# VHH binders against Kynurenine formamidase (BNA7), part 13

Target 1, 268 residues: Kynurenine formamidase (BNA7), of Scheffersomyces stipitis (a3ggu3)
Amino acid sequence: MSEKIVFYGKEQLQRIRIFNYSESNDKTLIVLHGGGWRDPRNSYNDFEDMANYILEEKKATNINIIGIDYRLSPFIKHPVHLIDVLTAFRYILENYKTGQLSIVGHSVGATLLLEILNYVEIIQTGLEQLETSEPSIEELQTLFDFISKNLTFKTMYFLDGIYDVRALLEEYPSYDFFVKSAFVSTVAIEEASQLSWKQHNEAFKIAVDKYEILHSLEDELLSLNQPKLFAKYLQDRKIECSFRTGNWGEHEQVYRSQAVSEHVLQNM
Below, E stands for the ipSAE of ESMFold2; O stands for the ipSAE of OpenDDE; V2 stands for 0.75 times the mean of E and O plus 0.25 times the DockQ between their complexes.

## First folded at step 6 (VHH; framework vhh_surovatamig_d1)

Design m3 (from g28 with T50V S57K D62Q Y111S; at its last look DockQ between E and O 0.39; V2 from the best seeds 0.00; counts 0 for: pae O 4.6 > 2)
Fold by ESMFold2, look of step 6:
Structure m3 (fold): chain B 268 residues (1-268), chain A 122 residues (1-122)
Amino acid sequence: as target 1 above (268 residues)
Amino acid sequence: EVQLVESGGGLVQPGGSLRLSCAASGFTFSDYYMSWVRQAPGKGLEWVAVISSDGSKTDYVQSVKGRFTISRDNAKKSLYLQMNSLRAEDTAVYYCARYGSDWVTRSYFDSRGQGTLVTVSS
């Protein structure tokens, strides 16, 4: 597997890792790490075992694998993580022939996947909370125009994710230590959580063919409440999804599970 | 094994200064954000400052902003805290800590040293 690192911005964490790429490959898997928006031990390398399983153990052909890093709290706050992820996608789509895209997001990486589905409103309301002059409105509109025209997914895999931050804090009040690191206010938290929006019939901004919710029964940090809330949210919007569980290890082990990697490989 | 050894604490008058040091070993120091945390008598642990792995970004608890400066030297695997304009309420044991998450203890760090005592008193 390749250790190629490419930067989509000027800061160290505005980078991607190319695990494998060929212009002739017709499929690309993007991997998006978690870590509470803040833990530098989590990176695109969380998915080394998944990439190894797909590329080396199964010898799968015709598949690119690219991992995205993004800047972390406390030095930046929501929605800047999401802006970085979208900027990474623009860079990838401008510089690589990706073919059909699928993506796996773990933990807050799954949160970011959910946020991508309605990125315009989430970013606009989040930036109002930040009192910042960057990015400029012009830069943001250019990014949004590119994303709306170019980004679509075959499959989104939501792995042991956080989907409703308010509900998370109600269940686990002590998790405020990482949530407060990533959000400037309670208002910012509520506005970023799509499950709190009253207009449940709005179409998502990004086309996705298939939604896969995966949750390890051995996850010691997150109960099934989060994935059940997300599954109900999709059901209420008349969006079909698959919801699977298994014995795939603890929260920081689930993305190393061969069973998870096999499921991703077979369904991308 | 992660080892963090603090030094530089002592007795100082209000308005004075101290520089704390921390020697790190047992992990790739330059891969980690680092923190200083403190524990005042009878209180829980409080984070004080954090610095990114390359040293380019810092943040502080509000009560020390403008008075304390966190820094690091990755070649020497060392973390520092320059404390100026010290106040009585800064009296605490100060710990060098590896930034991360301990979900069981709900902490901003995953490892810490043994601490060094700072006493601010006349």
Scores: ipSAE 0.253, ipTM 0.649, lowest interface PAE 4.5, mean pLDDT 89
Fold by OpenDDE, look of step 6:
Structure m3 (fold): chain B 268 residues (1-268), chain A 122 residues (1-122)
Amino acid sequence: as target 1 above (268 residues)
Amino acid sequence: EVQLVESGGGLVQPGGSLRLSCAASGFTFSDYYMSWVRQAPGKGLEWVAVISSDGSKTDYVQSVKGRFTISRDNAKKSLYLQMNSLRAEDTAVYYCARYGSDWVTRSYFDSRGQGTLVTVSS
């Protein structure tokens, strides 16, 4: 496995891991880690087992695999995580021949995938709450324009995701501890995703051919409430999605599950 | 064995000040983000302040910004919390915590001391 770490920004965590790349490959899998916005133990390395399964066991070397790291709370707040991810996308698209893109997001990574679907509004509202001047409006606009023109996905895989942070806190009040590390206000929490957003933006800004929701029944941290909420959200909008469950391990094991890796590979 | 021992708590009047200290042992202190967390009576654990490994970055819960200051001395393996302009709502057991796991309150940090009680009352 030819591995390379490349920085897409100035900060230490603004980096990507290239698990596999060839210019001749016509497919790319991007992997996005979770960690409750704040856990430094989570990184693109979470998907090492998935990458190994795909590249080494299945010998699917015709697939590029790229992991993305992003800055973590509490020193940054929503939506800076999302901005980093988009910045990473731009960097990847400018520097690599990706072909068809698929993406896996685990936990908060799945949250970020959801946010990507309405990234402009989510970032704008988030920054309004954050009251930060970085990045500049001009820089953001440039990023938005690029993303709008260049970013599409074949499949998004939402793996044991958080899709409604408000509902999450209702179900798990104790989770406010880490949520508060990532969000500056209750309004920011509500506007973090489309599911809890009062503005009810119906139009996705990114073209996605297929939505795959995956949830491990053995997840001890997230019940089926989250994926059910997301599935219903899509259903209500007549967006086709797959919702699959299985015994794929605990929350921090599901992304290492061979079954999950196989599922992702089979759909690429 | 990881050990964190808090000190400096006590009774103080509103508007008063306290300085909490935490003595760390059993691990490479300078490699870890450190935090203060607190638990008020009848409430859940709340994040208060965090400091990066080298002390170059700090962050605070909104309610204590401008009043509390977190600092560390890596040579002494010590963490500090300067609390000024204390309010009744600051009453809680304060814990020194090593930055760690996520999610459930009990698992937010991988290590935490026994805590020191801060009571703000007239």
Scores: ipSAE 0.029, ipTM 0.338, lowest interface PAE 4.6, mean pLDDT 90
ESMFold2 (binder alone), look of step 6: mean pLDDT 83; pTM 0.840

Design m4 (at its last look DockQ between E and O 0.12; V2 from the best seeds 0.00; counts 0 for: pae O 10.6 > 2, placed apart)
Fold by ESMFold2, look of step 6:
Structure m4 (fold): chain B 268 residues (1-268), chain A 120 residues (1-120)
Amino acid sequence: as target 1 above (268 residues)
Amino acid sequence: EVQLVESGGGLVQPGGSLRLSCAASGFTFSDYYMSWVRQAPGKGLEWVATISSDGSRTDYVDSVKGRFTISRDNAKKSLYLQMNSLRAEDTAVYYCARYGDWMTRYFDSRGQGTLVTVSS
């Protein structure tokens, strides 16, 4: 597999890895890592085993695989991780023929996937908490215009994810230390807790054909409460989803599971 | 076994300077963000500064901005804190800390510390 690294911004973590690419491929899998918004040991390389399974063990053809890195806390705060991810998507779509997109997000990578679904409000309210002038309003509008016109997904895979930070802290109060590294205030956390928003009837900003929720029964960090909350949220919005569990290892092992990789391959 | 050894502390007059060093071993230093934290007499631990694993980003507590500079040398597995324009309130034991796994509370390892005393 390729180790090609390309930068979509000026900072070292504003980069992508091209695991496999051909202009003739008509499907692209994007992989989005976790690590509590802060762990520099988590990167797009978390998905090396998934990429190897798809490309080398299954010999799948016609599939690009691209991993996204984003800047980490404590140096940046919500919503800047999401702004980086959207900027990476703009770069990818401007520079590569991707065909049909699917994406897998693990842990806070799944949080970012959920945030993509209503990125305008998430980013606008988050930036209000930061009191920053960057990006400019014009730069942000240009990014939003591009994303709204060009970004759709066939399948979103949410792997052992965090979907409601308020509920996470209620279940696990000790997790506040990594949440506080990523959010500037309790208000910022509440405004980003999408599952708790009072107006659940508005359509998502991004079209997605299939929602796949995956959670390892052996995950030692996250109970089934988070994926159950997300599944209920989708049901309340009349959105069908697949919710699967299995013995796929602990939190940092699940994305190395062959069963998970097979499910991703079969449904993209 | 993770080892962090701080040095460079001492007694200094207000307005003076000190440079703290931290020698790291027992882990892949270049994989970790590193921090300085301090503990003033009778107080809890206070975060002072953090530097990213490649050294490209730094951040500081407001009270030391413009006076302290964190740096690292990944080839020497060393972390540094240049402290200028020292004030009495900077008196503390300073610890070199590894920014640990995202599931540890704040830091998963720190050294034994080096005492900085700022006194006339």
Scores: ipSAE 0.132, ipTM 0.568, lowest interface PAE 5.3, mean pLDDT 89
Fold by OpenDDE, look of step 6:
Order: sequence, then C-alpha cells, then structure tokens
Structure m4 (fold): chain B 268 residues (1-268), chain A 120 residues (1-120)
Amino acid sequence: as target 1 above (268 residues)
Amino acid sequence: EVQLVESGGGLVQPGGSLRLSCAASGFTFSDYYMSWVRQAPGKGLEWVATISSDGSRTDYVDSVKGRFTISRDNAKKSLYLQMNSLRAEDTAVYYCARYGDWMTRYFDSRGQGTLVTVSS
C-alpha cells in the first residue's frame, strides 16, 4: 500500500496516515483508534488489516482511507483528544477531496465519535474543567465554525466502544487507572458523553445518515452493557441505528476482523 | 544511534529508597522530553513519570505521586528517578524512555531496563 504520513498539528501524534487516496475517489473512510486515551501502542496502524482487506483483497481502490492519530493522556486531558480529532478533520477536509465520509471508531475512538456529535458543548464544558486557555477561544470558534459547515458523515461505525464512562467505572472499577489519566474530575467524566451528560440540549451537531454499533461478543474488556446503553439512548430519541454483534475476536482484535472490515465495506 | 542505559536497580525493603539513573547518548538530550516507564511481572508497560526538556515541568502516575521524583541533568545527558517509600507494588523493570513531546505518552526509544525489587 502506498502510504503517507502527514502532520495536522505541531505535536508528534497530531498526524494522519493516508492508506489510500485519489482525487477521483468519491468515498473516504476515516479510522479512529482507541487505547484508553493513553496507550501509545494504539494508533492509526491498528487499522492496517482493515485497510489491506479493503484495498488489496477486495480491490476497492475507489475508497480513500485515512487514519487519525491524536495526542494521548496523561499529559493532555479530555477534551483535548477530541479537539485534536476535529483539528484533523479540518485538515483533511481542507487538503483532500473526501467525497462521502464514513468513519470507524474503536473503543475510545468510538467515544470520540459520540462526542463529535455534540462537540461544541462537550469541548466547552471539558475545557472549563481544565481551566486552560489553549486553544484560544477565537481559535476554537474558528474550528467550530469550520466543522459545523463542512463536516458530515454517511455512516459512523462504533466498534466496541465506550459510550458512558461513568457506567463503565461502575461496571469496571479497576478501569479507574486510565480514566483518571484522561479526566481531571468526576464532573469531567460525567460530561464526557451525552449518556451521562446533564445538559438538556441533546441535538446532534453533525449530520450523520447512518449509525452502526458493532460489538464483539469475545471482547474481554467491554461487556454488552456499553453498546446496549448507547443503543437505548438512540432508540429513546427515535434515532435509527443498527446494533450488531459477532464473534470478532478480543478487544484488540476486533478492528482486525475480516468480518468487521467486510461489514464496513459493504455499507460504503 | 540512540542509546539509553538504565542503572541503579536492586533489592530494597518496603519503605526503602532507591535512585535510578539513565545515561543518554546518540541524540540531543536537551531537546527531548524524557520519561520513566515500568513493567511489573505479568503486567503491561506502565508510565511512571515524565520531565520536560528543560526540566521545568514534571508529571507522575498517581500511585507514585509524593514518593517519586523525576529529574534530569542536560549537561550530563542523564535522567534520574528518586524513589522513596517504596512498596511491593513498585517491583518492576524500570525503563528510561525518550518522548517526542509533552502532550503524548508516545516514546520512540527505551533502554534495556533496570530491575527494582521491593521485598521484605
């Protein structure tokens, strides 16, 4: 595969991997890795197998594939990860002809996808907790304006995701070690996603045609509680979604699953 | 070639102290954030502490806060970890790691490690 690594920011992990790109392509798949906000072993490289399946095995060369890296905790905290992802989106949209966008998020990547749906409020509340002036309000507003005008998705794939961090900790208290790495307070945890969010404005800010929730039954780290919570959340709001399960391997194998790759490809 | 060589590990009793050192070579030491990471038996790699290029900023994993101190000497191209009030759970191989920036947990090089055993 022809690949290119391009930086969308000044930091080492503010980069994207172009697995495949042509200006003539009318579809783009973005892939967003997990890793509990902190694991440097996770990156856009997690999706090499998926990209290979799509581009080499299925010879779907008419699909652009772009992986996004973002800065990791503990040195940054929520919502800086999300800001990086949005910054990456802006960079991609400014520099590439993407056509119709679909996106896969794995684990925390799925969390970030969920957050993107209400990115303004989530970022604002998160930054209040951080008491940081970076980025500037002006810079952030510019980013928000760009995203609101330019970012839409055909399909969002939530793969073995975390959708309620509070509920996650209730179910898995031992996960506190990486949650605390990513979040500065209990309030930050509660406001991390719409599911535990206290704000009443729940309207999604990004247009998405289709929501796909995927969860491996063999995931040893995340039970079905998380995707069930998310599915219910969407259903209660009359948002159409697909919820699919399968034996697609353990938590760190699911994004390498051929079945998952096939599913993504078939829906593009 | 980037080289990181850890030293100072050993056997200590609970409550004891140990100071680890890392000698760096093959790169401009003062340009990089540096970190200590550790791997306990049967566990994965765990971040411990990071220090900025000029030493003005430090960060620690919660479990070692108040007990461990990371420092550096750029003139000597050396990184240090002062470990006080050691606990059994601190038992691990400790590695010196080079980080590309302050805002990530990504390191691009790591030493061979030095074993720290805390046992009564």
Scores: ipSAE 0.005, ipTM 0.292, lowest interface PAE 10.6, mean pLDDT 90
ESMFold2 (binder alone), look of step 6: mean pLDDT 84; pTM 0.848

## First folded at step 7 (VHH)

Design n1 (from c8 with S50L N58Y; framework vhh_lunsekimig_d3; at its last look DockQ between E and O 0.93; V2 from the best seeds 0.00; counts 0 for: pae E 6.4 > 2)
Fold by OpenDDE, look of step 7:
Structure n1 (fold): chain B 268 residues (1-268), chain A 120 residues (1-120)
Amino acid sequence: as target 1 above (268 residues)
Amino acid sequence: EVQLVESGGGVVQPGGSLRLSCAASGFTFSSYALYWYRQAAGIERELIALITSGGSTYYVDSVKGRFTISRDNSENTMYLQMNSLRAEDTGLYYCAVEYTKTYSGWVDYWGQGTLVTVSS
């Protein structure tokens, strides 16, 4: 695989990995890694097997594949991760011919996908909790304007995701160690819990044609409670979604699953 | 068994320098990210620096430009070069490795710590 790493920001982790690109390609797959907001062992490299399957095994070279890295906690806190992802999107859209965009998010990557759907409110509320002036209001507005005008997705794939942080902690109290690393306070956690505890509920800001929720039955870290919660959330809002389960390996194996890769490819 | 042993702590005047070491054993050193934490009296332990298996480094703002984290994979040792030390840098310094993900989360291993005291 041809590999190119490009920085979309000034920080070391503000980078993308281009697994495959051609200006003639009319489809692009973006991949977002997880790692509980903090695990440096997770990166765009998590999707090497998926990229290899698509490009080398299936010879689907007509698909661009781009992985995004973002800054990690505890050096940064929510919602800076989301801001990085949006910044990366802007960079990609400004510099590459993407065609139709699809995106896969794993674990916290899936969390970020969900947050993208309400990115304005989430970022504003989150930054209030951080009591930071960076980025500036002007910079954020520019980013928001760009995203609202230019970012659309054919399909979002939510892979073994976290969709409500408060609900997660109710089910898994011991997960507070990485959640606290990512969030500055309990209030921040509650306000970021979009499905069960969030006080604010705005309409989705990003156009998405299809929502695909995937969860491995062999996931040892996340039960079906999270994806069920998300599926119900969408259903209650009359948003069509697919909810699929399978034996696709443990939490850190699911994104390497050939079956998952095949599913993504078949829907591209 | 995973073991981490910190050394190099001591008493230093403001503006001075120290170099901490962390000797590691019991795991494939080169495959893991390593961390420096510190804990001041009455304050919760805080992460101050990280070095990935690939050699990328990250710092909290309070130590950025003054501290340098590095690793020698051939010696299974991580270092923290601390320059321009301040009184607020006083504390017990720990090295850590995030070793395993389980159903209960990430399992970290810690050393016993080395004491750094910055005082006039």
Scores: ipSAE 0.043, ipTM 0.501, lowest interface PAE 2.8, mean pLDDT 91
Fold by ESMFold2, look of step 7:
Structure n1 (fold): chain B 268 residues (1-268), chain A 120 residues (1-120)
Amino acid sequence: as target 1 above (268 residues)
Amino acid sequence: EVQLVESGGGVVQPGGSLRLSCAASGFTFSSYALYWYRQAAGIERELIALITSGGSTYYVDSVKGRFTISRDNSENTMYLQMNSLRAEDTGLYYCAVEYTKTYSGWVDYWGQGTLVTVSS
């Protein structure tokens, strides 16, 4: 597998890793790490075992794999993580022939996937909470126009994710430590969440063919409450999804599970 | 037992320089990100800078360009070089490490702090 690192911005964490790439491949898997928006030990390399399973053990020959890093809190705050991820997508789509895209998001990476579905409102309201002029309105409109015209997904995989931050803090009050590092206020948290506090009647901004919710029964940090809330959110919108569980290890081990990697490969 | 000991604090005039050290023991130093925080009177501790195990560095805007974090894995020591010091840099400076993720969230270990006073 390749160790190629490419930067989509000026900051050290505005980077992607190309695990492999060929123009002739007609599928691309994007991997998006977690780490509570803040942990520098989490990176696109969290998915090295998944990439190795797909590319070396199963010898899949028609799939690109690209991992995204993004800037971390508390040096930046919501919605800047999401802006970085969308900027990375623009870079990828401008510079690589991807074919059909699928994406895996782990933990807060899954949170970011959910946020992508309604990225315009989430970014606009989040930037109002920051009282910042960066990015400019024009830069943001240019990014949004590109994303709306070019980004679609075959499958989104939500792995041991966080989907409703308010419910998370009610269940686990001690998690306010990392949540507060990523959001400037309780209002910012509420405006970023799409589940318990906000109901959309409109279609999502991003077309997605399949929604796959995966959660390890051995996850010591997150109960099944979070994925059940997300599954209900999709059900209320009449969106079909699969919801699967298994003995796939602890929170920081689930993305290393061969069973999870096999499921991703089979449903891509 | 994880132990972090800051040193190098003192009194300095505006525009001056100071180098802080953080001596660490009780864990595999090279494997973890290390952090500098500061605390001024009436303000909560604020993160200033971090350095990853791989050597990548990150700074808040208020110190970017003036402060440099570094590490020496052979000496189990992290440093903060502070240049162009300003009155608002006055405070207690703490080093920290995230040693292990636990059930209750992430755990940072803290030193006792070293005082930096920028006075004119």
Scores: ipSAE 0.076, ipTM 0.545, lowest interface PAE 6.4, mean pLDDT 88
ESMFold2 (binder alone), look of step 7: mean pLDDT 80; pTM 0.789

Design n2 (from k1 with D31E T104D; framework vhh_surovatamig_d1; at its last look DockQ between E and O 0.17; V2 from the best seeds 0.00; counts 0 for: pae O 9.5 > 2, placed apart)
Fold by ESMFold2, look of step 7:
Structure n2 (fold): chain B 268 residues (1-268), chain A 121 residues (1-121)
Amino acid sequence: as target 1 above (268 residues)
Amino acid sequence: EVQLVESGGGLVQPGGSLRLSCAASGFTFSEYYMSWVRQAPGKGLEWVAVISSDGSRTYYVDSVKGRFTISRDNAKKSLYLQMNSLRAEDTAVYYCARYGSWMDRSYFDSRGQGTLVTVSS
């Protein structure tokens, strides 16, 4: 597999890794790592085993695999992680022929995936909390215009994710330490907790054909409460999804599971 | 195996300066984010500052912004904290710490024995 690293911004973590690419491939899988918005030990390389399974063990052809890194807290705060991810997508779509696009997000990577569905309101509300001049209104509008016209997904895979930060902290008060690292204030947390008490959007901004929720029964950090909340959220909006569980290892092992990788390969 | 040894603490008057040093061994220093944490008498641990692995990004708790500067020298496997305009509330044991994973449920996964800073008239 390729070690190619490309930068979509000026900062070290504003980068992508090309695991595999050919112009002739008509499918692209994007992988989006977690790590509590703050852990530099988590990166696009979390998905090396998934990429190896798809490309070398199963010898699948016709598939690109690209991983996204983004800047981490506490050096940046929500919604800057999401702005980085959208900027990475613009770079990918401007520079690569992706064909049909699918994405897997793990842990807070799944959080970011959910946020993509309502990115305009989430970013605008979050930037109000930061009171920053970067990005400019013009830069942001240019990014939003590009994303709205060009970004669609065949399948979104939500793997052992966090979907409602307020509910997370109610279940696990000790997780406050990493949540506070990612958000500037309690107000920012509440405004970003879109599933539990505030309706952010009637219709999603991004077209997605299939929603796949996956959660390992062996995950020692997250109960089924989070994926059940997300499944209920989709159901209440009359959006079809699949919800699968299995014995796929602990939180930092689930993305290395052959069963998870096989499911992703078969459904993208 | 991870070893972090702090030095440079001492007694200083309010408004004074100190420079703390930390010598690291037992791991690839240049691959890790590093931090300073402190513990005031009778209080819990407080995160003070963090620096990225290449030194390009830093972040500070509000109470020390503009007064403290974290830095590192990867060739010497050393971490530093320049402390200026010291105040009585800065009195604490200061620990050099390796930045923790969220899986560790802590700001750090390893720390040294600490060095005492006393700010008093």
Scores: ipSAE 0.391, ipTM 0.741, lowest interface PAE 3.2, mean pLDDT 90
Fold by OpenDDE, look of step 7:
Structure n2 (fold): chain B 268 residues (1-268), chain A 121 residues (1-121)
Amino acid sequence: as target 1 above (268 residues)
Amino acid sequence: EVQLVESGGGLVQPGGSLRLSCAASGFTFSEYYMSWVRQAPGKGLEWVAVISSDGSRTYYVDSVKGRFTISRDNAKKSLYLQMNSLRAEDTAVYYCARYGSWMDRSYFDSRGQGTLVTVSS
């Protein structure tokens, strides 16, 4: 398996891992890790088994695979994680021939995918809470313009995701320690809760052909409440989605599941 | 193999102090959040304190805030729990635990054999 690490920013965690790439490939899979916005043990390396299955076991070398790292809390706060991911997208699109693009997000990675769908409002509201001028309005506008013109997805895979932070804390009050690490205030948490508190009525800003929601029945940390909430959210908006469940391991094992990898591969 | 060995437990009077220690081996200690959990007689396991990998962040269950202090020495691969102003309700077996998940303070993937702390007059 070919491996290369490339930085898309100045910070140590602003980097991507290229598991496989060829200019002749017409498909690319991006993978986004979780880790509660803060766990350095989670990275693009979480998807090494998935990449290995696709590239080595199935010999699907015609698929590019790129993992994205982003800065982690508590040194940064929401929505800086999302800004990093968008910055990474821009970097990838400017420097590589991606062809048809699909993406997998696990846990908070799935949260970030959901946020990408409304990235302008999410980032603007979040930065207001941070009371920061960084990045500049001009820089953000440039990024937004690029993303709106160039970023589209064939399929988004939401894997054991967090889709509403407020609902999460209601169900699991003990999760406040990592949520508070990621958000500057309770208000910030509330405003970021897109599904249960402040529903966004605007159309998604990113074109996506297919939504795939996946949840392991063996996940010991997240119940079916989160994916059900998201599925309903999409249904209410007449957006078609697939909601799949299976015994794919615990929360930190699901992204290593062969069954999940096979599903992703078969749908590419 | 992950090994965690607790020490420092014993009998103490209410208002007294104890310092628990944990020696870790078999893994890269400095890369893991660590925790103390306890089990009182007839009760389930509960988390007591959690400390981040570099020790910069600590979390405590409400009942021990202001009384207990969790710390670590990564060079020595050691975890500590300073317990002051001990109460009868603090009586429990205390376990050193490797944090198994970032989402739940009570979740761990490994723990030691435990050390008994008894607070009694």
Scores: ipSAE 0.009, ipTM 0.245, lowest interface PAE 9.5, mean pLDDT 90
ESMFold2 (binder alone), look of step 7: mean pLDDT 83; pTM 0.836

